VHH binders against q84jc2. Designs and how they scored, part 328

Target 1, 232 residues: q84jc2
Amino acid sequence: MSKMRNLVEEKFLEFYESWVIQLELYLHQLLIAHNNNTMSETELRHLISKLTTHHKAYYTAKWAAIREDVLAFFGSVWLNPLENACSWLTGWKPSMVFRMVDRLRKSRVVLVEAQVKKLEELRVKTKFDEQKIEREMERYQVAMADRKMVELARLGCHVGGESVMVVEAAVRGLSMGLEKMVKAADCVRLKTLKGILDILTPPQCVEFLAAAATFQVQLRRWGNRRHYVTHS
Key: E = the ipSAE of ESMFold2; O = the ipSAE of OpenDDE; V2 = 0.75 times the mean of E and O plus 0.25 times the DockQ between their complexes.

## First folded at step 21 (VHH)

Design lm23 (framework vhh_8fcz_2; at its last read DockQ between E and O 0.88; V2 from the best seeds 0.86)
Fold by ESMFold2, fold request of step 23:
Structure lm23 (fold): chain B 232 residues (1-232), chain A 126 residues (1-126)
Amino acid sequence: as target 1 above (232 residues)
Amino acid sequence: QVQLVESGGGLVQPGGSLRLSCAASGFTFSDNAMSWVRQPPGKGLEWVSGISGSGRQTQYADSVEGRFTIIRDNDKKMVYLQMTSLKTEDTAVYYCARFPYSELWKYLDSGKFDYEGQGTQVTVSS
């Protein structure tokens, strides 16, 4: 429901605003850790664990909210228009996160040939998983374009009573399929993130997580600055 | 010109308390999350605590959680670090820090923290 903010949208907006502010504070920790070449591997792994826990908390909250209203995550009220424009199935596109990995090629912490090979294998696997989801989305879109479903949508606009119930049941069925697809995309995101962190050394993980958080903070601030100018 | 001025350090015995202050000028203070960081003798820079621009959200390093409290006053453009139950390992030069959005990639690329203040020395010894 893009017309007005429902309870799911209001609750997740409050969660997300807090979550992204906490991410910025974690970014401060990452940047200081990146500066400090005397931190132990135990200390670095502890910080990395805090970041992964923070990201898992996002998906835990998201999946609870999606169970109630998956459509809230398409054109989300807690994201600015720039952030929404960058979304692929309600989140970052897994194959594109390798742009942040590519930054490590210019880093002080050089990637070893074995890491480069494993990262390329993961990139290929990630793209393969994306293509599977894109094919499933195509089948879903075909189902939405079914003449029966189009007629049901028209009935919801122009008649009431029994026809409204049939249309709402059909939409609910499509929403359940969409929920499964969004969760599948999120699983690819989490698998890709875990795969990257498993390949990288702790200092490289800190640098990667800092770059990813920096990009997210920058995208939000760019879009919010545009919003301020546009809607003032 | 952006300035951060740390103060309130000193010599204190273990178990003692101190309150550090950071006076900020030259930027929109309430738009910036702030952190306290410290450099112990012979060690690299450590993150201690952070606070959101509004002051409503805070984070603490595990080593100081329960003992230190970060506070901000946006009207006075001040950040404070209330330290209690001080330990010898808390001995360090303490800095307040911000990471301006426009310089995040610079910090990430260089790995160098750009000090904006001179810091304040805290020494915990018997």
Scores: ipSAE 0.818, ipTM 0.941, lowest interface PAE 0.7, mean pLDDT 86
Fold by OpenDDE, last read:
Structure lm23 (fold): chain B 232 residues (1-232), chain A 126 residues (1-126)
Amino acid sequence: as target 1 above (232 residues)
Amino acid sequence: QVQLVESGGGLVQPGGSLRLSCAASGFTFSDNAMSWVRQPPGKGLEWVSGISGSGRQTQYADSVEGRFTIIRDNDKKMVYLQMTSLKTEDTAVYYCARFPYSELWKYLDSGKFDYEGQGTQVTVSS
């Protein structure tokens, strides 16, 4: 049986494929900039702005799509299995980006003590917020496993006529809750990214963004390769 | 072996035009986004333009936007850079470049960009 895709999945798939291609081209810019010591701070800030705008565009599209069908993002047909395995609430885990920060500390770029302190504070805060969301998600999932869900499951086996309205109402309620959770997670992601970029200097931001983009691109490429090899 | 061979450079007056070519071999061409980069005299390597593997998406540096056009022919394994309204600040050695995903961390960690081609000299002067 072939997996059926809905309109939201199809549209977002097209968007995401295009968006990732653009990200790769931006990565070329970042890599060149990272290795260019003659670029001005103004030029670097402009490049950083382009990248941040690109990322904002993703979330704009995502949030528009989840309003229509948040469940599409829990399947994420536009991602390969490796990407999906690394996902947390329909995206990257916020605390993961600090691996890239740690890389900076080991690179040719020197972080001053004040930056290190601020980054650590941000890391702690990010983890706290992440855990808070996880607890809320757990509570939500437990709450779903109540009489209403049992009834929904029962009706799902015999969906027809008047029962369709009840099922649709239940699904809407569930979707609204999930949408709230996803948005909360995305807020933590965006806040974390902003926090990091505010602490780092422009050259450090370029390196950080390059590292993050590299990881994302490689994850996709490796995942696609494995998928092709194992399913060909 | 991966090979990138640039050509089409020369001496032109300001306002003139040139078309650069890059012949690629030794890798799956259509699976790789390609970029043009340039090395101005006394400056670091700077990114100029990029094109996706399919050729459907392109990006340009602000300094060349509206003047340069990047295109590719996947059947011929060629990348082109049409340059118009050339300025003195466009003077540089131009290289075509790929960034294979397996080598991305190398570019970050080494702090050094390794381009395969010899480049082509573009000189814009009155």
Scores: ipSAE 0.887, ipTM 0.966, lowest interface PAE 0.5, mean pLDDT 90
ESMFold2, look of step 21: ipSAE 0.809; ipTM 0.941
ESMFold2 (binder alone), look of step 21: mean pLDDT 84; pTM 0.864
OpenDDE, look of step 21: ipSAE 0.879; ipTM 0.960
OpenDDE, second read of step 21: ipSAE 0.864; ipTM 0.952
ESMFold2, look of step 22: ipSAE 0.747; ipTM 0.910
ESMFold2 (binder alone), look of step 22: mean pLDDT 84; pTM 0.860
OpenDDE, look of step 22: ipSAE 0.877; ipTM 0.961
ESMFold2, fold request of step 23: ipSAE 0.740, 0.812; ipTM 0.906, 0.941
ESMFold2 (binder alone), fold request of step 23: mean pLDDT 83, 83, 82; pTM 0.848, 0.848, 0.848
OpenDDE, fold request of step 23: ipSAE 0.887, 0.882, 0.886; ipTM 0.965, 0.964, 0.966
ESMFold2, last read: ipSAE 0.815, 0.800, 0.754; ipTM 0.941, 0.943, 0.919
ESMFold2 (binder alone), last read: mean pLDDT 83, 82, 82; pTM 0.850, 0.846, 0.848
OpenDDE, last read: ipSAE 0.886, 0.887; ipTM 0.966, 0.966

Design lm24 (framework vhh_8fcz_2; at its last look DockQ between E and O 0.80; V2 from the best seeds 0.83)
Fold by OpenDDE, second read of step 21:
Formats: C-alpha cells, structure tokens, sequence
Structure lm24 (fold): chain B 232 residues (1-232), chain A 126 residues (1-126)
C-alpha cells in the first residue's frame, strides 16, 4: 500500500527539505568562520544569531504543525529511517549535544574552569529534565490502554456513524497528551541549546554549531544513501 | 579527480563589475551546494556566497548582499558570481568551494580549509 501522506506531512516535508538545505549553506559559513581567525567578535555573534534564528524557525513551524497533527511527527515521513532511529520524542535528544561539546574539548577548544563547571551543571539539569519527561511519557503510554482506548478497540474496523465521533474524541485525547510531551521535550532542547551557547565564547559557539550542523547533514545523507530515500 | 577552476578575475575600478566563473568536474555537481570564498591580502579566508544543489536557494555575506549574485548551471557544471558595485575591500583571491560531505569533520578538526581550485585574483583599485 502506497503510504498516503496527509496534508500536514506534505507541508512539513516541504518545509523541512528547504530548512535542511538552508542549514547546509549555513554550515558552509560556519566552517569558513571556524577556520578564520581574523573574524571579529561582532561578526561571529551575528553568524551565531543567524543560526539561532534558523533553529527557532524550525520549532515555530513544528509547533504550528503539531497543533494540527502531532501524530505526523511520530511517523516523520520527512526523515529517513536512520534519522528516525536517532530521534527522541520527535527530535534530537538534548543530552546528546554534550557529546559534541566533549568532542570540541578533545580538539583545539580550551574551556576555562568556570565554563567546565557551568557545562557540568547544565548537563546534570538536562539529564534530569529528560528523565522527568521520559517518566511522564511512560506513564502516558501505559495509560493509553484506558477506557476510551478499550472502547475504540471494541468498535473494531466497523467504524461508522456515531462510532466515528467516539473514535475522533479518543484520538483527540491521545493527541493532546502527545503534544504536551513533544512540547516539553522541545523546551528542554531549546533550553539546553541556549544554555550551551551562553556558556561558550563566540568562537566556541561557531565550532559547536558547525559540529551540530555537520552531524545533522551527514546523518541525513548517510541515511538517504543507505535506504535509497529520495525527497522532493 | 575533483577539479574546480576559477576564472574571470581582474583589475577593476571602484563601482565596476566582474563576473567570476567556476568550472567543476569529478563529482556529482547537482548534489552539492557550492560556495564562493575569498582571501583578502593579509587576512583569513572568508565566506562570500552559497547556492544549493538545485540552485533555488542562495545566501550572501552581509558585506556583499545586494551587490553580488550567485548562480549555477548544473547542465554545464558551472557556478558564477556576478559582482557589481565593487569596492576596494572586495580585493581578494576568490575561490569556488565545495565541502565534501565525507570530509566535513576534516574541515572542522583541522582548522584549515583546503580549497581545491587555484583561485582568481580580483583587484579593485582606482
């Protein structure tokens, strides 16, 4: 059966494809900036601002889309299987970015003691927040077998008339809960990202953002090659 | 073998125009975003403009926004940079650049961008 995409999926697919292409171009900027020791702090901050604005645009679009159909993001047809496999609650796992920070530390980046301490505090907080969300998600998933879902199961495949209303109500209830979880996760992502950028110097921010973008771009390309995924 | 060959540079007066060309070969051209970068005398390499693989999306440095236009011809495997209202600060060696996806980390880790072309000299002087 040809996987029929709904309107939300199609719209977001188009958005995401465009967004990723822009990210790749920003990556070019970041890589060059990273290798340019003559750029002023003002210039670096401006570049960082462009990237942060780009990321904010993603979440703005995402949140608009999930209001319409949050379930679309649990399928994420705009992502390849590899990207999906690496996803935590419809996006990147917040604690993952600290691995990128660690990578920077192993390279040429020198963090002062104060930065190290702040990063550690942020890491601990991020991990705590992730776990809290995971517990809530688990609770929610277990609760899915509630009375409404049982009623839905009883209706079986013969859904018509009044039964349609019941099913729709059940799906709405489920979706509302999922939307809350997704938003909570996104908040942790944004807070974590902001936290890291506030701790790092502008040159370090550029390197961090370059690493993050590199990871995203490569993950997508590798996944596409592996699974022969073509996007419009 | 990947080859990028830049051309079109020269001496021009302030306010003048130049069109740079880059001939690409040795890789799937349409699958790669392309950039122009430049190295002013005594300064580091700076990003100038970028264009997506399809040619639909473009970006520009603030310093050249509104004056420069990047375009590409995927059939001919060419990238162009139309430069107008040239300024003395635009003086630099210009390079056409791709970032091999398999080597992105190399650029990040090395601290050096290894451009593949010879570049073309642009000199803006009265």
Amino acid sequence: as target 1 above (232 residues)
Amino acid sequence: QVQLVESGGGLVQPGGSLRLSCAASGFTFSDNAMSWVRQPPGKGLEWVSGISGSGVQTQYADSVEGRFTIIRDNDKKMVYLQMTSLKTEDTAVYYCARFPYSELWKYLDSGKFDYEGQGTQVTVSS
Scores: ipSAE 0.879, ipTM 0.961, lowest interface PAE 0.5, mean pLDDT 90
Fold by ESMFold2, look of step 21:
Structure lm24 (fold): chain B 232 residues (1-232), chain A 126 residues (1-126)
Amino acid sequence: as target 1 above (232 residues)
Amino acid sequence: QVQLVESGGGLVQPGGSLRLSCAASGFTFSDNAMSWVRQPPGKGLEWVSGISGSGVQTQYADSVEGRFTIIRDNDKKMVYLQMTSLKTEDTAVYYCARFPYSELWKYLDSGKFDYEGQGTQVTVSS
């Protein structure tokens, strides 16, 4: 209720609402494709490509928006509290998608041993990349604390106009650092997604993408009904 | 009881037009995205088109894009499929469908589509 919205937040809210609704329509396609054992490999790969393109469109829009205001993505107005509580550097922790991969073991889809091995290797690499980003974030926060201390000391010695420029430079440095880390996290998310889709067969990809979309759609629906939508 | 009743099918020649209707009852219609799916002879279900609950967002299968238009009327609880430039490949039984949020995992687990009426036959032949 107390959240303030600027133009960047309003534009991304509109984008995100539309994007999630389109994801739900893609989910209908995935559910029907999952039902249909007569679709050709070419047809399945085309649908998988549409989902991949839809996810890339999200990141394209996100990267444009964080260029303008990265802080908006740390407590986003377009996400409900459940979605925000699940955020790690402005999105799902990259390794969380493996919960959807694990679901494949309990479905009609059979993973062969070679796929299981490659998926486990990818899970380990994804976790390693997450840890590298966390270490980078910690080092950046320490460097920013040191830089802020130096800038505060300099403010005591400088004339007013110079002090404003120094503060603005420090704030710009923080925002640029956060943007870099958010994009690094997003790159791990995209590389992990592509890695999973490369390992899975087209029917397995359809089931994986459907499970991921189902989780996202339900988390948004559930969170809205419990925390925001019961207001109306 | 949830019911979907499809109608408007028939025999048409290639290049012809047809408008399918789906009457919905027993659920909050405007809360549900709706799809048209079809089953061609000897094949499984094929997704054709979808429309958001508000009606603002639509998607089409490549094979029908530019030829078919999905429309909904939330006051009358109807969804329509306007079909033009029909081809023999469009011959199928057409069903309207919804996927309630509470049942998404059920559909994914089973691979079976539960919600459909009797369908409406569209036959495109010379």
Scores: ipSAE 0.794, ipTM 0.934, lowest interface PAE 0.7, mean pLDDT 82
ESMFold2 (binder alone), look of step 21: mean pLDDT 83; pTM 0.851
OpenDDE, look of step 21: ipSAE 0.874; ipTM 0.959

Design lm25 (framework vhh_8fcz_2; at its last look DockQ between E and O 0.70; V2 from the best seeds 0.00; counts 0 for: pae O 12.4 > 2)
Fold by OpenDDE, look of step 21:
Structure lm25 (fold): chain B 232 residues (1-232), chain A 126 residues (1-126)
Amino acid sequence: as target 1 above (232 residues)
Amino acid sequence: QVQLVESGGGLVQPGGSLRLSCAASGFTFSDNAMSWVRQPPGKGLEWVSGISGSGTQTQYADSVEGRFTIIRDNDKKMVYLQMTSLKTEDTAVYYCARFPYSELWKYLDSGKFDVEGQGTQVTVSS
């Protein structure tokens, strides 16, 4: 059954497709910068700033959209199944980016001991924040199965005014909680990203951002090929 | 086989205009963002402009913003760079470049940017 997309889904789909296209262009710049050691620190910082601004724009749009329909982001029709499978609370899992950092460490990037220590501290903090959010998320999910909902389930599927009202109320309650959790998760994402960028040198930042962007676009490409998803 | 062929370069006076062309083949053109990069004499590669696969998104280096325009024709598999108000500092060999999704990892791994075309010479001189 073809799922009809709601207005929020359609709008965000359009936005996201455009956003990813723009990300691709930035990735191109990042790769050039990474392979060309002639760029000044100022130039690198400028490029980094562009990328960070781009990401901020995503969250701005996202937060506007989730106010209207947070549930749309738990289906995320603008993502393919692979992307969705890799999603944690409607986005990338913050702790995942440390694997990218680890790869940098194994590559050409030499991190000084001080950087390594700071990164490890950040990793621990990020993990803690993730767990806290997960616990709270579970609370909202479990709360969905309240006494009234359980009773409705026991009675079977009823098409009636009262039952519909109960379900709608439950969904609204859940949605409010979900919105809060999604925002919290996004904050952890942003803090984690900022933390990493603050620890790394500009050249290292460029490499990290290139790796992250590459992973994102490749994941999309891989998923699209596997699941025959057509985008613009 | 991927092929990028640049053309349209030449000698122009400051303030003049040129239109560069890049013919692409050997890959799904519309799925890839395309860029123009340039190499000034004695300098490294410099990114100039980029355009999304669909052609709806464009970007420019600060040095060329407002003067250069990048466009593409997906039916013809062409990318163009309209250059106006040319300056002496715009003198360079210009290359068309792509980063297909399937090869992005290759570039990161190798640490090398592969300029696939021969480039076209742009010389701005009085």
Scores: ipSAE 0.000, ipTM 0.235, lowest interface PAE 12.4, mean pLDDT 86
Fold by ESMFold2, look of step 21:
Order: C-alpha cells, then sequence, then structure tokens
Structure lm25 (fold): chain B 232 residues (1-232), chain A 126 residues (1-126)
C-alpha cells in the first residue's frame, strides 16, 4: 500500500477542494434567500436547481473516480479525519439527513400534516434501502479482511504469470463489487435528496439546503482546526 | 473590531459603469469568502456575487452575470464590484458581506442576516 497519494487521489482532491468552496458560495446565496421574504417562487426554484446541479456534479466526478480506484473513497485524503469518521459508505448517511429535515420544525414556515406524512414515509423507505446496503457491506467486510491474504499469496508465490493473473482477477472482482455497492449507496443519497426537495415548499427547500451545507462546512472547519492543534 | 466600509456608489445613466469598493478590517480577510448583496427599493436583500477567500472561485446572480465582475485584493483587504451595462433595476443600496462560521446556525435559526456596513447607494436613472 502506498504511503503517498496516487493519481486518482490527487485529481479528486483538487476537484473536491474547488467543489466545497463553491458549496460555501452557494451557502451565501441560500442564507440571503432564507432572509429575503420578497423572493419569488420562480427565483427560489432556480436557486434550488443550482444546488441540485452542484450535488449531481459531485457524484458525476465521484463515479468517474471510483471506476479507477474505489478504495480511495474509504478514508479519503481530501477529507480531514473528523469528516472521514462521520462517513458511511463514502458519504453522508441517508437516514441521518432527516436531522436537517427535523430542524425545519423550528422554522417559521411550518410543515403541514401531509408533508410530515410523506417525509416519514420517505424516512422509512430510506432506512429500508440503507439496511439492504448494510447487509451487502457485511459480506464485503469479509472480503476486505482477506485482501491481505491475497497480497501475501502474491509475495510468496513465484509460479509463472498464471498465478499472478488469477490473484489480479480476484482483486479486480472484489473492487468491482465494492464499486457497485458504493454507487448503490450514492443512488440512495440522490433519491433521498430528490424526495425531500419534492415534498418541501421552495422556502423550506432553501432552509433545508442551507442547513445541510452549514453542517458540511462546519464539519470541515472543525476538523481542519483540530489538525492545527497537536495530538497525542 | 470587524468593519466593512462600502464606497463608490453614485448616480449613473443606463448603460453606465461604476466600481464599488469594500474595505475590510478586524478579521482574517483571506480566510473569508466575501459576497456583494443589494437591497432594491421596497425589497429585501438580494445576493449579487461571491468570491472565495483565495479569489479563485466566483459566482454571480443570473441578473448580473456578464455585466458585473467581483475581484479581491487580499494584500489591501479589499473586495470590489466592477459594474458595467447598468440598468434601472440595478438601483439599490449595495453591501459587502461575510458569513462567519460561528454565526451560520444563528442566521439559519433566526432567518435574519444583518449587514455590517452602511452600504453604498447606486442609482441608475435617465
Amino acid sequence: as target 1 above (232 residues)
Amino acid sequence: QVQLVESGGGLVQPGGSLRLSCAASGFTFSDNAMSWVRQPPGKGLEWVSGISGSGTQTQYADSVEGRFTIIRDNDKKMVYLQMTSLKTEDTAVYYCARFPYSELWKYLDSGKFDVEGQGTQVTVSS
């Protein structure tokens, strides 16, 4: 295992640094929109669309990078240790995003009963999809633990190229399966985000997106500040 | 003591140009993304443009894209808004703004964002 960044990690680090900076600028827009009670519904929907597009761009870039090296997304070099510690299958946990939805109950724009019912249905569906992925991940945890054994077999085996090719094929198969599972988790994230935004009114969507972006920005700032303090 | 001082506003004809300035002090300027916001007559605050702390990333409201340019000078602790092709609907008080990380949840919970500076009036009329 390399102690240095590989090409995939370097490329995605540059992308992610730019992407999160843009998210912070979008957060400025969201906070001003949240403050302004004279914005039209059309203007709010346009801003919401920009945020949705920004999130989709993240997954487009991620899925391209995962095809080359899915393991780079487990303990990512572009995230600080606090951000990595909060990750579930390379990203935010879909069911936990409903904590940002729960903040809307403090909002001046009250959720109506029909919205509450639809949000609870979505929360249940999201948790169901999470549990399916967690069961599949348990099977892959065994395969990940055995990865060291495959590498040791390579080091100890000097039989011609056929043995190396079999080991490489097995490792490739495990990586491809893990890539599929990460993409499945990302699809649950995207479906959950879309579902929430479809249920909420435009002002509620702005508040939700602002809360989610604020949490992400705070997590990054807190973790980076901790890196400047000596550890023991 | 945090201070944001806007200047450069005035009366211009449609199609004219202005350059707004914002002098910042009392915080680590280069670590903060900055925005321009404006308040048109009878309306709430509208976001106009934003720039990252390093100055390498910018965003613009659709209504001003292609006409306005945000730039910053981290050595002088200044942010600027270069405005061209001005329209009557650009008439507003313009403020520069920052969103300190320690205040983000406060802004969300209250729904209030209070500008820090006095602003600078831009009036576009025949």
Scores: ipSAE 0.818, ipTM 0.945, lowest interface PAE 0.6, mean pLDDT 84
ESMFold2 (binder alone), look of step 21: mean pLDDT 81; pTM 0.829
OpenDDE, second read of step 21: ipSAE 0.000; ipTM 0.244

Design lm26 (framework vhh_8fcz_2; at its last look DockQ between E and O 0.76; V2 from the best seeds 0.81)
Fold by ESMFold2, look of step 21:
Structure lm26 (fold): chain B 232 residues (1-232), chain A 126 residues (1-126)
Amino acid sequence: as target 1 above (232 residues)
Amino acid sequence: QVQLVESGGGLVQPGGSLRLSCAASGFTFSDNAMSWVRQPPGKGLEWVSGISGSGTQTQYADSVEGRFTIIRDNDKKMVYLQMTSLKTEDTAVYYCARFPYSELWKYLDTGRFDYEGQGTQVTVSS
């Protein structure tokens, strides 16, 4: 049942499988830390740092891979169909992460009024940045479609080296534009995460990171369960 | 019925070694990450070590890194914790844990750890 994959896809599939397995083990640590109300601030910040470092490693690997093949990240082979269906510009939608923050308001961990105000300001900024990216992506896709239609018409009338060069230029332009949009979206994701962790106390950060990891783990397990085919 | 049975604890002197075992049944063992957690006397629950379902990836608490080794045998449905260079601060009741995926939000919302085994006592004393 394997699908054909290029070298970029094969390398990132191996990386991602390992990365998500490590995230599951970090989730165990977060859940136990959340249970234990006697952990020191230093211990909690150390665990938070491990999670932050793990996420940075993901983006480091991702940005290296999109330089080689950004299209692999649209409909990724290392994600199940449910994970792909939930993707916004190759990842989680920045504004959606505030649903995990909203869980903190319903938990026994209390948010102080000053934190609520700062989180609301961040939510508004995140939504604004998200919408800006969506508008830019829409305009780019329209422009690319117009250029592709013109080049296809020219290719149909003229066969030769010039036609190949025009197609290659169009593909290069598409890849560069998509790479720019993906990195812009990732920067919003990282700024939003940093902003949230800066506002929350260490115990609140542990709960937030645990909620985010729980969602990602369940999305993968639920989607894989539907996709898993048992031979019989 | 899900069962986790911890064993192998005992009284040992500082610097000693001990191997804990966890026998698992009643669930799909090989696809579940497993952890060892411990509760020292009068203290909260501490995470010790974790291992992926395949056994290819492990994590350790800083306090035990280099001294403890987590191992699993998926054919026998066993998880082990090989402990060496034991210290008095390692004294605790040790439990194995799996955190079922269907219950993750419950654990997060309540902050309560629901033991599936009775644990095994490790006492490090001179």
Scores: ipSAE 0.797, ipTM 0.935, lowest interface PAE 0.7, mean pLDDT 84
Fold by OpenDDE, second read of step 21:
Structure lm26 (fold): chain B 232 residues (1-232), chain A 126 residues (1-126)
Amino acid sequence: as target 1 above (232 residues)
Amino acid sequence: QVQLVESGGGLVQPGGSLRLSCAASGFTFSDNAMSWVRQPPGKGLEWVSGISGSGTQTQYADSVEGRFTIIRDNDKKMVYLQMTSLKTEDTAVYYCARFPYSELWKYLDTGRFDYEGQGTQVTVSS
């Protein structure tokens, strides 16, 4: 059976496809900027601002969509299996970006001691926040199994209009909790990104953003080839 | 073998117009976003404009926004850059550029972009 997509899935799929295409074009800008030592700090900051605005647009769209149907993001039909496999609570795992920073350090990026210290502090904080969310999610999932699933199982034995309403109410309850978790995760993502960008110099920010965009674009391309996925 | 061949450059007065062309071959053209980049005399490579694989999305550098238009013809495997209201600061060698997905990290690691075409000279002078 072909997977049926709801309206939220379809809309966000279209949005995301467009968003990723734009990201690829920004990546071209970032790559060229990264290789251009003649760009002014003002120009670099402007480019960084464009990228940050682009990312903010994603979360704006996401948060609007999750208000309608947060469950859509736990299937994420707009992502290929590889992308999904790399997802943590409907997005990238915040602590992952520090691996990107480490990679840059091993290449050409020279961080001063003060930057290194701040990055480590941020890493620790990010890890703490991730773990906190994970614990909350675990508690939530266990609680749902105990309360809502029993109720749903009981309702499954009844056929009728009232049963449908009760099931919908139960699903809404589940969704509300999940929405809170997703928002919490996204907050950590945004805080982490902001933190990194505040620590890095403009040239370093450009390189970091280029690396991040490269990773996203390649992950999508590789995943699509591997699984023959076509979203549009 | 991947080939990008730029053409259409020349000498033009300020306020004038030029249309650059890029003929692409050796890769799946419609699957790749394409960009125009330029190298002014004595300066580094500068991104000018980009267009998505389908041609439905475009981006422009602030310095050329409203003056330049990028378009592509996937059937002909062509990318174009229509330049209007040209300024002296637009003087540069212009290159058509793709960014192979398999080599993206190379650009990050090496700190250099290897353009595949020979470029076309655009000179804006009174």
Scores: ipSAE 0.884, ipTM 0.964, lowest interface PAE 0.5, mean pLDDT 91
ESMFold2 (binder alone), look of step 21: mean pLDDT 83; pTM 0.853
OpenDDE, look of step 21: ipSAE 0.866; ipTM 0.956

